# Designs tried in a protein design chat: miniprotein binders against Primase homolog protein. Part 16

Target 1, 337 residues: Primase homolog protein, of Arabidopsis thaliana (Mouse-ear cress) (f4i6e6)
Amino acid sequence: MSENVPDHQSTNGFSSSDFFVPEEEAGKKVVLSKLVTLMRKLSEQGIDAQNCPPGVRSCLICPKCEVGDSGEKSLTLYIYPDGSSAKWTCRRKCGLKGVLQVDGKLVSKDPIGKVERKITVESIKLEPLCDEIQDFFAARAISGKTLERNRVMQKRIDDEIVIAFTYWQRGELVSCKYRSLTKKFVQERNTRKILYGLDDIEETSEIIIVEGEPDKLAMEEAGFFNCVSVPDGAPETVSSKEIPSESKDTAFKYIWNCNDYLKKASRIVIATDGDGPGQALAEELARRLGKERCWLVKWPKKSEDEHFKDANEVLMSKGPHLLKEAILNAEPYPLKS
Below, E stands for the ipSAE of ESMFold2; O stands for the ipSAE of OpenDDE; V2 stands for 0.75 times the mean of E and O plus 0.25 times the DockQ between their complexes.

## First folded at step 10 (miniprotein)

Design a22 (from a17 with L30Y Y38W E39R D53R K56R E57K; at its last look DockQ between E and O 0.18; V2 from the best seeds 0.00; counts 0 for: total charge 2, pae E 2.1 > 1.5, placed apart)
Fold by ESMFold2, look of step 10:
Structure a22 (fold): chain B 337 residues (1-337), chain A 96 residues (1-96)
Amino acid sequence: as target 1 above (337 residues)
Amino acid sequence: SPELKQEIDELKKKVRKLLKEAYRLWDKAYELGDPELWREALRLMQKILKLKREVRKLEQLAENGDTEKLKEAIEKLEQKVRELKSEAEELEKKLS
């Protein structure tokens, strides 16, 4: 890493003499650190720079054109030798180009972040659950059987172990959402947004939609396997705008992506959180899905002046029987706002 | 002190054994379908998990710690182990 540089009267820098080595080595460490950062940021954008030396034009497969279908290396990448920035251009019809600075924001004509990555459990380095995470879920009344059925896993990020909620479609891993034990969330970048537990509703005409993955797991403890959760957070309030077209409805893209599953349902039970954002999410879901086939869960009283917030809280406090009753007592979704 | 480290290791073993028993009792309460016993088993498990976290903090204290405070902390946690073990035995009677 960095060293103190002893003062030396010599101005000759031709060799790694006794007194100039620390300055040369410190400069190299700074440049190497910048290059590592650039390569990480490039990888996050879908550009694999592992074998791309700085100072040379490298030809890569363009992440926008056809990642899996052609061998043509149409993307030109240049990494500046000082580690300050990288630039790229695609010579094919897509015209992709951009610049990335090591300490700045991405500047791109077409953002690469829309390219869907193919991932596997191994490629994103998921691990089986350790005892600490199993204990965390047990304290929340979620059994090991439920964790195994939903293929809940873990990942080490830096010096922290996080929960990995794995998203599957027809038996293939599509995405993964990470949650620290302190409720920090990160999604695998550039992956398709779908509902959590999607394969569990493929063959059912009645489905339950909850807000978070722990609530989907809690529903299984109450005997409901026809349940999915949303991959994103709840909005603060209901939008006053009309429902955007599919290409513009980015916040609810998972509804459009899962339409083939959702359109089959004759009854949709919405069991989002009981707070303001959860109610806003319920409205946004219901107006997209068709309120005429939606039912709304109202969580029971927690105390004289409070209601339970979500399915997992009901399970933890009152057990699976009361959670089941709350779902069975869902009321038709209000048709009038 | 190697003697205090050995006491902490024995405490960790006792907590792991209690936790294993708590998981067994919780599964048994679920199979019986009794809401009150299920909640009692869950509460016992949660108390044992809290105790496990306290033992982990005790290991950290042993690296920087006052030997007298460490001995006091070990005794307090051993008392909690005995209390939770009694609670588990009472729960098992109810489940039988």
Scores: ipSAE 0.475, ipTM 0.801, lowest interface PAE 2.1, mean pLDDT 82
Fold by OpenDDE base, look of step 10:
Structure a22 (fold): chain B 337 residues (1-337), chain A 96 residues (1-96)
Amino acid sequence: as target 1 above (337 residues)
Amino acid sequence: SPELKQEIDELKKKVRKLLKEAYRLWDKAYELGDPELWREALRLMQKILKLKREVRKLEQLAENGDTEKLKEAIEKLEQKVRELKSEAEELEKKLS
């Protein structure tokens, strides 16, 4: 009676450790996306919340009280930590009060009358560039001549010097965007949103659109004076919605405000960042400008597996000639999304 | 020491002069339209801008009172000024 010892085939069950991306990281991404959307919607209300941490009571200059030089941070803003909503109240006589829900309607008792402020170099206390800021741009292959032509200035804000990108229209200062050395951007409040370098495209049939103000300056080093940059940067993703009407297209109000300049263009070269946000911006621009007029820049390879991110990175790494070549080699914008 | 402060101030003057020269060479390389010389000029300027930041850190080192480390740091930065000056003189010959 031969006892058949059953061969226990030890099935080494490779436990596929499902890489549970911790629900916490997914939750953090959702909160971040809500916060970005909330910050955008606050900016649309003339509330600059970029330096306002969630869950903290921030004091800001009141967009309704700022009819004067007092600099008083009378607006209290609170952003909920979950990014679901924000609330603001001015402590001054203007009584400005509102609640914004990320997914909801603005509940403001006082509509901030979006009166575009007139500003001058003197009224916003802009200064000529110090050597430290010139050195910062020189390290980025941007010359003092390009800085001067583009009226790049500085401002002292508290104890910090910030770069001031001045936005002009018909020789008038319309807006200003401030960049800290820590790469924080702030736009001048209650000013008209336009393209940076708008006057350079007033009479041009060909326009180049880049993402950043440094990329506009880099394009000038490559010999392109017909370049503009977008004031609000790139969206994270392409909107699944149809293009809003002009009155509802608040995120791209700068395109509408520049429509008379952009109508004259027969050719529009889109040279946004090579990343996902830059590609999303390219699509959102092309849909509004007419894809049939648009051309898309492909940034050259940095390595076998990497491309340059932006015009300024190409300039710094390869020089003005290769940047020029990349722009000249722009392809027709893909008509099929 | 008053002497070490004077050495730092002289080093700052040397670096400012060298940076002004690097800007001139970079502009000249751009005007010549040579992409290689332009990239060489940019790299030189970036090295000098780094040196300018390192020289500014000597002021904080001087406040900390570590005289020996300060002397060693000054000597090292002076050597770097000599090296970058030689690189600038070589680039000027290529741009001539």
Scores: ipSAE 0.463, ipTM 0.805, lowest interface PAE 1.0, mean pLDDT 85
ESMFold2 (binder alone), look of step 10: mean pLDDT 86; pTM 0.860

Design c1a (from b13 with E24L E27M L28F E92L S96Y; at its last look DockQ between E and O 0.37; V2 from the best seeds 0.00; counts 0 for: pae E 2.9 > 1.5)
Fold by OpenDDE base, look of step 10:
Structure c1a (fold): chain B 337 residues (1-337), chain A 96 residues (1-96)
Amino acid sequence: as target 1 above (337 residues)
Amino acid sequence: SPELKQEIDELKEKVRKLEDEAKLLKMFAEWLGDPLLELAAEFLEERIKELKDEVEELEQLAENGDTEKLKEAIEKLEQKVRELKSRAEELLKKLY
C-alpha cells in the first residue's frame, strides 16, 4: 500500500493588501487633481493662481485693472481646500468677479481674456551668468560681451541652473525663455511672444531671422546686430492650409506681435536650420513676411555630403568670417514652392 | 547581513515613493501649464534616476560581502534620499 503523499502546492498567496493605496492618499490625489483643474481654468480666465494656496485669501493684481497703470493687488482670490471651486472679486471700480467650479460651468460675468503677465528681472529672479554658463557659451564661440549685450542671464530652478534668454521690447522685459544644460526649452508663462532681439531691429531696413537664440548670438559674433530668432522653434512640416487670419495664427503670433518692426524691413534674410523643420519654418516665415522681400541662406558644406546645420555650428567650426560670407551669399527666396 | 538587506529594501521603497511624487508633480505642472515647475519636476526625475542606479550598485555591493563599504554607501544614499525628499516636498508646497 504505497501512500501517495499529496504534493502540497504552497500557493504563495500574494496578499492583495499591498495594492491598497491608503484611502487618504487616494483622497489627496483627487483633491490635488481638482486643484490643478481649478488653477488651469483660473489661468484660462487670466488669473494667475500659482502663488495662491487653497483655503487662503490671496491678493493678486486684477487682470482687468492691470490694463491701467496701478500695480495694486486689488483682486481677492479664494480657492476652496477641497478643489471644488474658486471665487474672485476685484475691490476696484472694474467690479471683476467670478466663480469657477471644477466640474461646473464658469460663472463669470466678465470673461477675462488671457492677459499678458508683466515681468521684471527681479520678479522672475534672474541672476548674472556664472562661470559654468559663460564656459558653455565660450565652447560655442560666443563671447561674454555678446552675452552681456543680449542680456543673457541665468535662473536657479531648485538646485539646477538654467540659461535665461531675456526678450525685450522698447527696453522692457516682455518674456524669458529658459534652456537647461540638457537642451530642454521652457518659456515664461502667460508672457507676450515676440522675436528674440526685437529692439535690435527697430530701426533696421535689413533683418536676419534665425531659428535659435544661440544662432542670434552667433550672428553677432559675425558682426550682424540686425538679427532676431523665433521663440517657438520650427514646425515639423509646412502647412498645406492657407495662412490663417491674425486672430487664428496662434503658432506665429510672435510675427504678428512684431509686425510694426517687420513691416519696415525692405530685405529679410531667412537663416533657419538646414534640416526639414528649419526649411518648413523658412517657408512659413516667407509666406507671412512676403516672399518678394525674403532671401534664403544656404549653409556651407561641412563635408562632401553634409552641410552645416545652423549659424552657431558654422561659427564654432569655421569662425565668424565664413558665417558672414554665408549671410552675404543669401539667395532670393524661391517664389514657387 | 539580513539587516543591511532590509535597509537597502527600505531605501528602494523610499526612492519608489519619491518617483511617484515626482510623477505627480510633473502631471500637476503640465496641467497647471507651469513650464518652470514641469522643468523642476523633470530635474527631480533625473536625480531620482541617479538614486535608482545607486540602489542597484548597493544591491551588487551587498552580494560582494564588503559590509563596511556597504554601510557607508547606505548612509550616503540615505542622506541623498532625505535631501531629494525635502526638495520634492518644497516643490509640492508651491502647488498648495
Scores: ipSAE 0.092, ipTM 0.604, lowest interface PAE 2.5, mean pLDDT 83
Fold by ESMFold2, look of step 10:
Parts: C-alpha cells; sequence; structure tokens
Structure c1a (fold): chain B 337 residues (1-337), chain A 96 residues (1-96)
C-alpha cells in the first residue's frame, strides 16, 4: 500500500518526474474507488467484506449454512484486484454463490442472509474505565455509580482511549458503541441493533426513550432507571411515507428487534433532543410504537427564548430535580400531525 | 540561524509527508469498513494537524525567541514526528 514509482518512464531531457504523475499512484486511486463501491454493494447484499483484501481469497462464515460450534468459515470471497467484480461461493452443500460487478447487477443463486457477530467484553478487548474518562463523565454530572451500573467501559486504540457504551440483552453483550473525546462515534460492525440499556426495561410497564447514551445515564442520576436510548442518530425530518414493513425499516430496525420489550409498555415517555432532528425522531418512534401510549417531554427553558436541548444538559445545568420534573410533566403525544 | 531555519524547513517537509501518508491510510481504512481502523486513522490525522500547527509556530519563535529555546522546540517536535510515523506504520500493518 506504499506509493510506488512507475517501472518505465520516458526520458525527454529533463527530470522525468517533472512531467508525469506516477502511473501506479493514479491507478491505485481509480481502483480504490471501484473497491469502495464493491464493498458498499457487498454490504448491501449482506456480505461483510471488512478485512477482506483484494486479490486474496477470504473465508467468511456462510450465513445460509448455520455456524457450527467451531465457527467454520465456509464462504469463500474473492475481490478482483482491479476493482471490477467480486465473487463468492459456499464450500458446503447449501449452494450459496454469487457474482457482483462494480457497474452491474448482482448475480446470485440464493439470497444472502446477514450473519450477526457474537462478541464478548474479552473478544473486543474492553477495559475498565480510567480516571480520565471518569472525569469526563463527572464533568457531565454522571457519577461513577451510574457508570458501573451501565457497565460503561473503554477501549485503547494506539495511544488513544475511547468510551465504550456496551449494549446488553438478557445479560449478554450484543453490541458496543465507541465515542472519542472529540465526538466521533463508531459502532461494532454486524452486531444486532438494540436499544441501549435494554435490560432495564424488560420488567417495566413504563419506559423512557432518550436519544443518546449520556442522556440515559443522566436519567439515572434523576432516579429513572427504566430508560433506554436509541443506537443510531436522529433523522433530519419525518418521512412522509407510511411506516415500512419490518424487512424494509432498516433505519428503525432496533424498534423491531426490541418489540418483545416495547409491546409490554403501557406508557412510553419520549424524551429525545429538542432540536428539529430530535423532534423528527420522536415522531418516527411514536408512529411505530403507537401514539396513544406515548408521552412527549418538552425540555424546560434556559431563558425566556431558549430551551434545554436534552436530559444531560438539564442535569448539568440545573441538577436532577429539574430533570425529574421535566419527565413527570411529559404531555400526551399529539395525535394530529 | 540559517542552520536552524534549514532544520525547520526539513521538519515541515517531514510533517507534509506524514500528512499525505495519513490521508492515504484513512482512505484504505474507509475502504476496509473497519470502524476501529477508521477511528485510529482519524486520531492519527488529528495528532498530525496539531503537530503541523506547532511546526508553523516555530517560524514565529525563530523570529522572536532565542536560539536555545528554538533548538529545544525543534527537538521536541522531531520526537513527535517519529512517534506519529510509528503509529502510521502500525496502522498500515493492520490494513493488510
Amino acid sequence: as target 1 above (337 residues)
Amino acid sequence: SPELKQEIDELKEKVRKLEDEAKLLKMFAEWLGDPLLELAAEFLEERIKELKDEVEELEQLAENGDTEKLKEAIEKLEQKVRELKSRAEELLKKLY
């Protein structure tokens, strides 16, 4: 992956490097663009080509063949080095195979099911929180007790440390979202999308839904443990379309994945961010969950002309009492658009 | 002095090369779609940007500071360049 010089250059009386862009470097950028396109198309078809270099046959777990105890990798993927196409075939008797062209249509014998990764704290190398991250949360009025209860952890990347928000379902680690101190977010790839804090709502008839993990933690400082946050961001606006079917509702897959928990709730308090995207998220949630059982939090005023944006800001500025009042004063979700 | 100004110019070139390498590494990390590699590449770019700003401040120090303070600043930044170059090389190994 290092830059290379051309293996043959014309000499014309001056330095050859003065007149030409290195042919190999330009070729790499064209091929890289095609490879990015192939990787995106493969992902859309449920093939996780993460860590699958071009020009090398890579073995993946076949989603159609049930994974054995040893995790047999029976699906062979080959990405052509010129970026023109990729092909795959399962070595088991299931017959799964396909070819994907960078500028063409998928050619597949059978549809490919996406296989969710199974992870553990050990397998993704999470660490207990260091003082720096605890201080970061303390500045946000979030106590060490709350961090421990939510199993907030960290991960080391070179000399950097990131916050690890761990997602659990029935005591098992399902996914993890990382946050750098400079506000970059990434999630473990190919893990089940669920609500953050899902186990906290399994046995409750009242549920509070906030937008971000820090807001879920802030709610606990105000005494509300029946709270979850969404794993993804907020949409810019509400879709004008009817609610998609489960198979097509990819942006809100976590609602469908958590239906067993959500269907039991008699009262759902929606406490997303107060900005436009947060309001759009509230509408999308309420439409799916049933507006008749939803209540909406209106964040209190900072001043005559401004309102707090989210739960953590209220906690930081005014303490747990005002945050608790905001939740208790939630109003029935509007039934008209 | 002329010798120290030459050292600053050489340092600026080392930082420019490192910046170019980091951009390429980020492109490959995005190609792989590995969220941890992408985050590592973003951290690397952030540290290099900070280093680039410090090197540009060296020229002001060269006009307004003494020679010994300037020598110490150059050595400090050269060490940072070596550290970030090592991080870039480790990231490259992870891309294979």
Scores: ipSAE 0.356, ipTM 0.752, lowest interface PAE 2.9, mean pLDDT 80
ESMFold2 (binder alone), look of step 10: mean pLDDT 82; pTM 0.779

Design c1b (from b13 with K23E E24A K26E E27I L28Y E92Y S96L; at its last look DockQ between E and O 0.59; V2 from the best seeds 0.00; counts 0 for: pae O 3.6 > 1.5)
Fold by ESMFold2, look of step 10:
Structure c1b (fold): chain B 337 residues (1-337), chain A 96 residues (1-96)
Amino acid sequence: as target 1 above (337 residues)
Amino acid sequence: SPELKQEIDELKEKVRKLEDEAEALEIYAEWLGDPLLELAAEFLEERIKELKDEVEELEQLAENGDTEKLKEAIEKLEQKVRELKSRAEELYKKLL
């Protein structure tokens, strides 16, 4: 908790006209004492907070992960400026997180649970699209017909609205991904990870896989309805390891969850973003799906030195005809990884 | 005037404290792993950043010497501070 110094919240309760210690300097002494106590308790947990200033996020090597593996600073530590507490979270597989109160015991939490939630449009309070969201998509060359077909909805959070991309399997709502108008993304908690638009590929021999939901919508404007997008973000780089077993392939769980749809395809067109992460995603998909049935889209030139990044950018700038051409000109996926 | 400059300085301090509170809320939400509360905290941070920019523009208005416009702008921004502080307090309740 930030700002828990009671002197700023006091009313006229002071009865004495004199103090032995100036309140300002006594307050600083108390805060410094709390910070020293926090540093000691953090050290007892294996977290070296030396050179971690209060009030900012510090990145450290996680004490529970294999520290020699990559040298990654996956632990985020925050020390409250008033010295009341510290919190930490590890982004890696161990899922380490905890809270340390200066006057209390360590409170740690287990990794995220694996129980799947069942959701409905009503239970997660989704709304029909307002004009603002429809205008947002219109500016991206996405029609109301495409929005309706894909059951794009919205959610209200306080005074803000966010886009709700609804994930369906055989007519039932499975999950939902929210996007703010400033490009922040969150997914409904503890829901099954599947491809966006999964029901559109149930009866097709050719499948198009794009990176983001707006790209799936853009593909429909070019006449391609047999398209899905991935629910997670792109990796930064290609993994050097062999493909994990189903139970261990957490980052690509949606491939395994959707195997019954994907195994039917004779041709898979991979049309992820043209940047480094998008190319890494394409490789991870292709090696799981079978490169022999994969084709790769190369986005057309935007200028002499620059290419379009994704399907929606092509649609916005050049219309559906150029987007359609890019898909039709997809090349066989390189067999070399 | 010196009196209005003092009010602006006090407003800047209120915004700075609110920024610190919003940062703490973001960390709490991220730690709990509640993505909707995390998004709510991120929205709050963005509104505070906009408010901080408006307070900086207030200093330019003070240089122009139009005290009546300056007083109106200060009152408007004080109301925004109170509204965002209320949002922060409500989010704290949901996180605890």
Scores: ipSAE 0.332, ipTM 0.725, lowest interface PAE 2.9, mean pLDDT 81
Fold by OpenDDE base, look of step 10:
Structure c1b (fold): chain B 337 residues (1-337), chain A 96 residues (1-96)
Amino acid sequence: as target 1 above (337 residues)
Amino acid sequence: SPELKQEIDELKEKVRKLEDEAEALEIYAEWLGDPLLELAAEFLEERIKELKDEVEELEQLAENGDTEKLKEAIEKLEQKVRELKSRAEELYKKLL
């Protein structure tokens, strides 16, 4: 009785060593290694990128903004999906900007004193207003004559047309502010910040200050040629801090740049927006210009519970006479905050 | 059709890549401090948003089963994606 010992078939052990890591996994591993290196290098710049996915715009606390307890995320960071580089910029006054290449040099631009760029109508490619932009202003009760006198122009940006508010000083083009039809505002790069309509106040003892360029144009429709607007709009809130020195007052640098015009004024009518930001701007202007020279416009009632927001809204809704009356009825600026 | 669904998924991925490119352009324009290029990138982002809405419309049209209308809509959207890609590439050349 010969016991047939079953032949153990030797299972040829395929050597599991040839795991070809797919070329895709090798690629991913290289990208991950770059990303880790990039994140380390960002951290060395005081940029915490731990929660910043590649290929997405992340908002972070700016490491150079002495933002107190407000926690404002003013630093935009972009990490390229390939981990090759990251770019950051602070939307606040610190102007922190940088590019970091994983294999390259850090290029951080500290806010180097921006040399004021000279511009001309031709150099920035401004065009006469098309009918669409004229109609846009006509709908706001602003005439073609007011647009022409104020040298309102347009610019083509690819296939889009933007309104160009030209800023002049002594007959020279100093800056330009662009407005999209979607109400996005952009100021010409590295130009001097001044008031809009500055030349209109060179010889005037009475000045009107409004918030927007459209409000300056609306004031002209009401018969006021001594009106200027602020280039940077309104602050969200009044600063609890003392007025900075001229060199530190970067938000209101346009006031300092116009100081020779503003010194001649015996009376300054502040006609900023009726909202919280417009009231904050009014206080910040009055503190810098001297409250004793300032007058404050109260916008007329729109309804029982509502006031008009700005000069252009008054003009559109009630016409130039009510706007003129609102300016003439300006009250002395409150000396006590 | 499984093929048309794959074409829609490929378009969706092309639009996503264009959004990443536009966002990268805006941040880079902001970094350069070129506000006109920043504004041009923002306009590109607005057009890319319109393409996202059109991709969602294609996804809904694909559920409704009109294959010919879906093909024509895919071809039109592919053309718009090509045009915006060319525009993004032109903006990127201004950064170099």
Scores: ipSAE 0.033, ipTM 0.483, lowest interface PAE 3.6, mean pLDDT 82
ESMFold2 (binder alone), look of step 10: mean pLDDT 81; pTM 0.778

## First folded at step 11 (miniprotein)

Design a23 (from a21 with Y53Q K69E K76E R82E K93E; at its last look DockQ between E and O 0.70; V2 from the best seeds 0.00; counts 0 for: pae E 1.9 > 1.5)
Fold by ESMFold2, look of step 11:
Structure a23 (fold): chain B 337 residues (1-337), chain A 96 residues (1-96)
Amino acid sequence: as target 1 above (337 residues)
Amino acid sequence: SPELKQEIDELKKKVRKLLKEAYRLWDKARELGDPELYQEAWRLMKKILKLKQEVKELEQLAENGDTEELKEAIEELEQKVEELKSEAEELEEKLS
């Protein structure tokens, strides 16, 4: 590939004799911190660098290109060992190139972000559920009928079978979230972020929002089909008093993407996890959705000093009727000044 | 351990058949709309899933050696299969 981006000997600049790589323990900590920052920023750009060692060329699936017959890894990524920057180039016709400095903004000839991949069950090689995964869900009180209705599937990754939670909008597959049986999660790269079960709240006046896909499935066992779950995890705390603009609200982009569905609801029941992060998620959702139309579920006691954490735990312990009662007893969301 | 592995494979088959029957009963209880029978079917399902795990653990032990204790454990698990099969038959009568 010919030089398409003017550079100023960027590799030579980083190899200049003006700099020592510190042998000090403090210098190693600075480099490690820079590498963590680079990997986070690369992930924000749709580049998963978890298995990409610094100083080595790594081949990845290009976030801009459509997945072809081979699932080609057309993106070359290089992370500089000092943690100062990373660069990438796609060898397919899209020609994607970029440089990211740990101290600065993305520098790219053809920027990656905002390009949504079109995927199908076939293109990402999803499979029908095997017995092992059906048994896993049965142990969580989630029936095969519920799994079929939600088109829960599986995928084989490096000799491991993972659960595939399929995200649909108006009958089209939009994204997919993978979960290993040991609670490791991966989202399909560069796909639109939407709520799980979005088609189930089309044209409904009441919706239920839960934190995880298993909780959405648990709600169906209790007779609630007007339920969605968030695609990401819960924040540790509520971020700030002011809601970011749509372009800056990356952590809650799925709310903005699904506004046409959410604005129609007259009543929104928030049934996120009962722990601190789940309560923070509830606040972030309610702030954006309008607290005046939000209701909050408080999970019942598990013991004298402990409450059930989520809908699936209630279902597993107390059955569908007690889960239904918890939802029906949701209280108005507290209004804040 | 070819004979021991064959016995374990037959036990696994029996447990899978019993589990499929439990899934059928659980689905039937759901269609009937009886919450007590639904919960009873699910509790039976959990017992069978636990038995499945015990068989898997026994299979792993058998890969590391053959002992008289392993033969006795197989017989114990076969007895549990028959007990749970009887429980499933009683549940099916309730669902009729």
Scores: ipSAE 0.532, ipTM 0.843, lowest interface PAE 1.9, mean pLDDT 82
Fold by OpenDDE base, look of step 11:
Structure a23 (fold): chain B 337 residues (1-337), chain A 96 residues (1-96)
Amino acid sequence: as target 1 above (337 residues)
Amino acid sequence: SPELKQEIDELKKKVRKLLKEAYRLWDKARELGDPELYQEAWRLMKKILKLKQEVKELEQLAENGDTEELKEAIEELEQKVEELKSEAEELEEKLS
């Protein structure tokens, strides 16, 4: 009786557990991508959310309240767990409140005061001026001494050298404006907007306001150290609206940020460009500063039919004496438009 | 040629020296506050800045240009350097 030992066929049971459901990983990747985009968009609003977990209320420094020395974390931020949106509210008197959708427009009831970054010469990688930029200013009748006193510097960006107009307040670097040799301007992001040359007017009763940073430098060549320029240039047209409240006057925030300097001035000479935008800027400045304190420069004739455009053009064409004369011959600003 | 490159490098040195002198004279004229001397110093500065640009353009021409055209252009710029030195010396005398 030969016992047939049955061959146990070892069924290799393929464990079905290695179906990693690709949908859950895809869902997590989508949420992560939304969160990264949301964090970037919050940062563009001056809300540093890098350490703010989704689904939790984080307390941050309020970008609108930070203008005061109190490092109080008064801003409550909430990021939705799906990365679709974020909401914030300041618990202080500023009332700052907003909603950001990842795929939508920013719905802020209050303009977020962009968090003003602290910057240094080193942190933004500014360099001393090369001979090429010194020659560029020399071709504009602006001396190395004027460039040095005004702390005009350079920066390398993508192998291009750009001019760096440094904006100071009380000896601290507050902002920087970059100019390419091709006349493209870029302001340093999320920095305080102030007048260029603000420290030069801290103790002055008379001030000169020009449009461009080169015109501020040209005024110094004419012997005027009490000159400032506007950071954003001229508006295309005068607003038909009343002067906005400080919180709404976003285009002229630099005036409000400099109000402690500008309020001391008894006399304000407006020496903006002679063109339509420059005239619009002059009116918008005069309305905010008080027209009764303002004087308006009329640029001298270049030809029978043409006037000089700006202070730097007068300097380049006729020299510092004629520029000085044009400023001294400023007329009272017209009270009636 | 290596020789023409050396001549351009020497010309660049002459122009850089002349430009430094022009800056000194322009600063001196500005400090004196004489309008006529300032305008003379400013005219000289503009001529020398133009000459510096012409020498920079000559360096670019030297990569692809005719050798004879390049020699003539070097000689013309050397003459302009000597003329502008004489103008600088005359201005220095007026500023003294």
Scores: ipSAE 0.528, ipTM 0.810, lowest interface PAE 1.1, mean pLDDT 86
ESMFold2 (binder alone), look of step 11: mean pLDDT 86; pTM 0.850

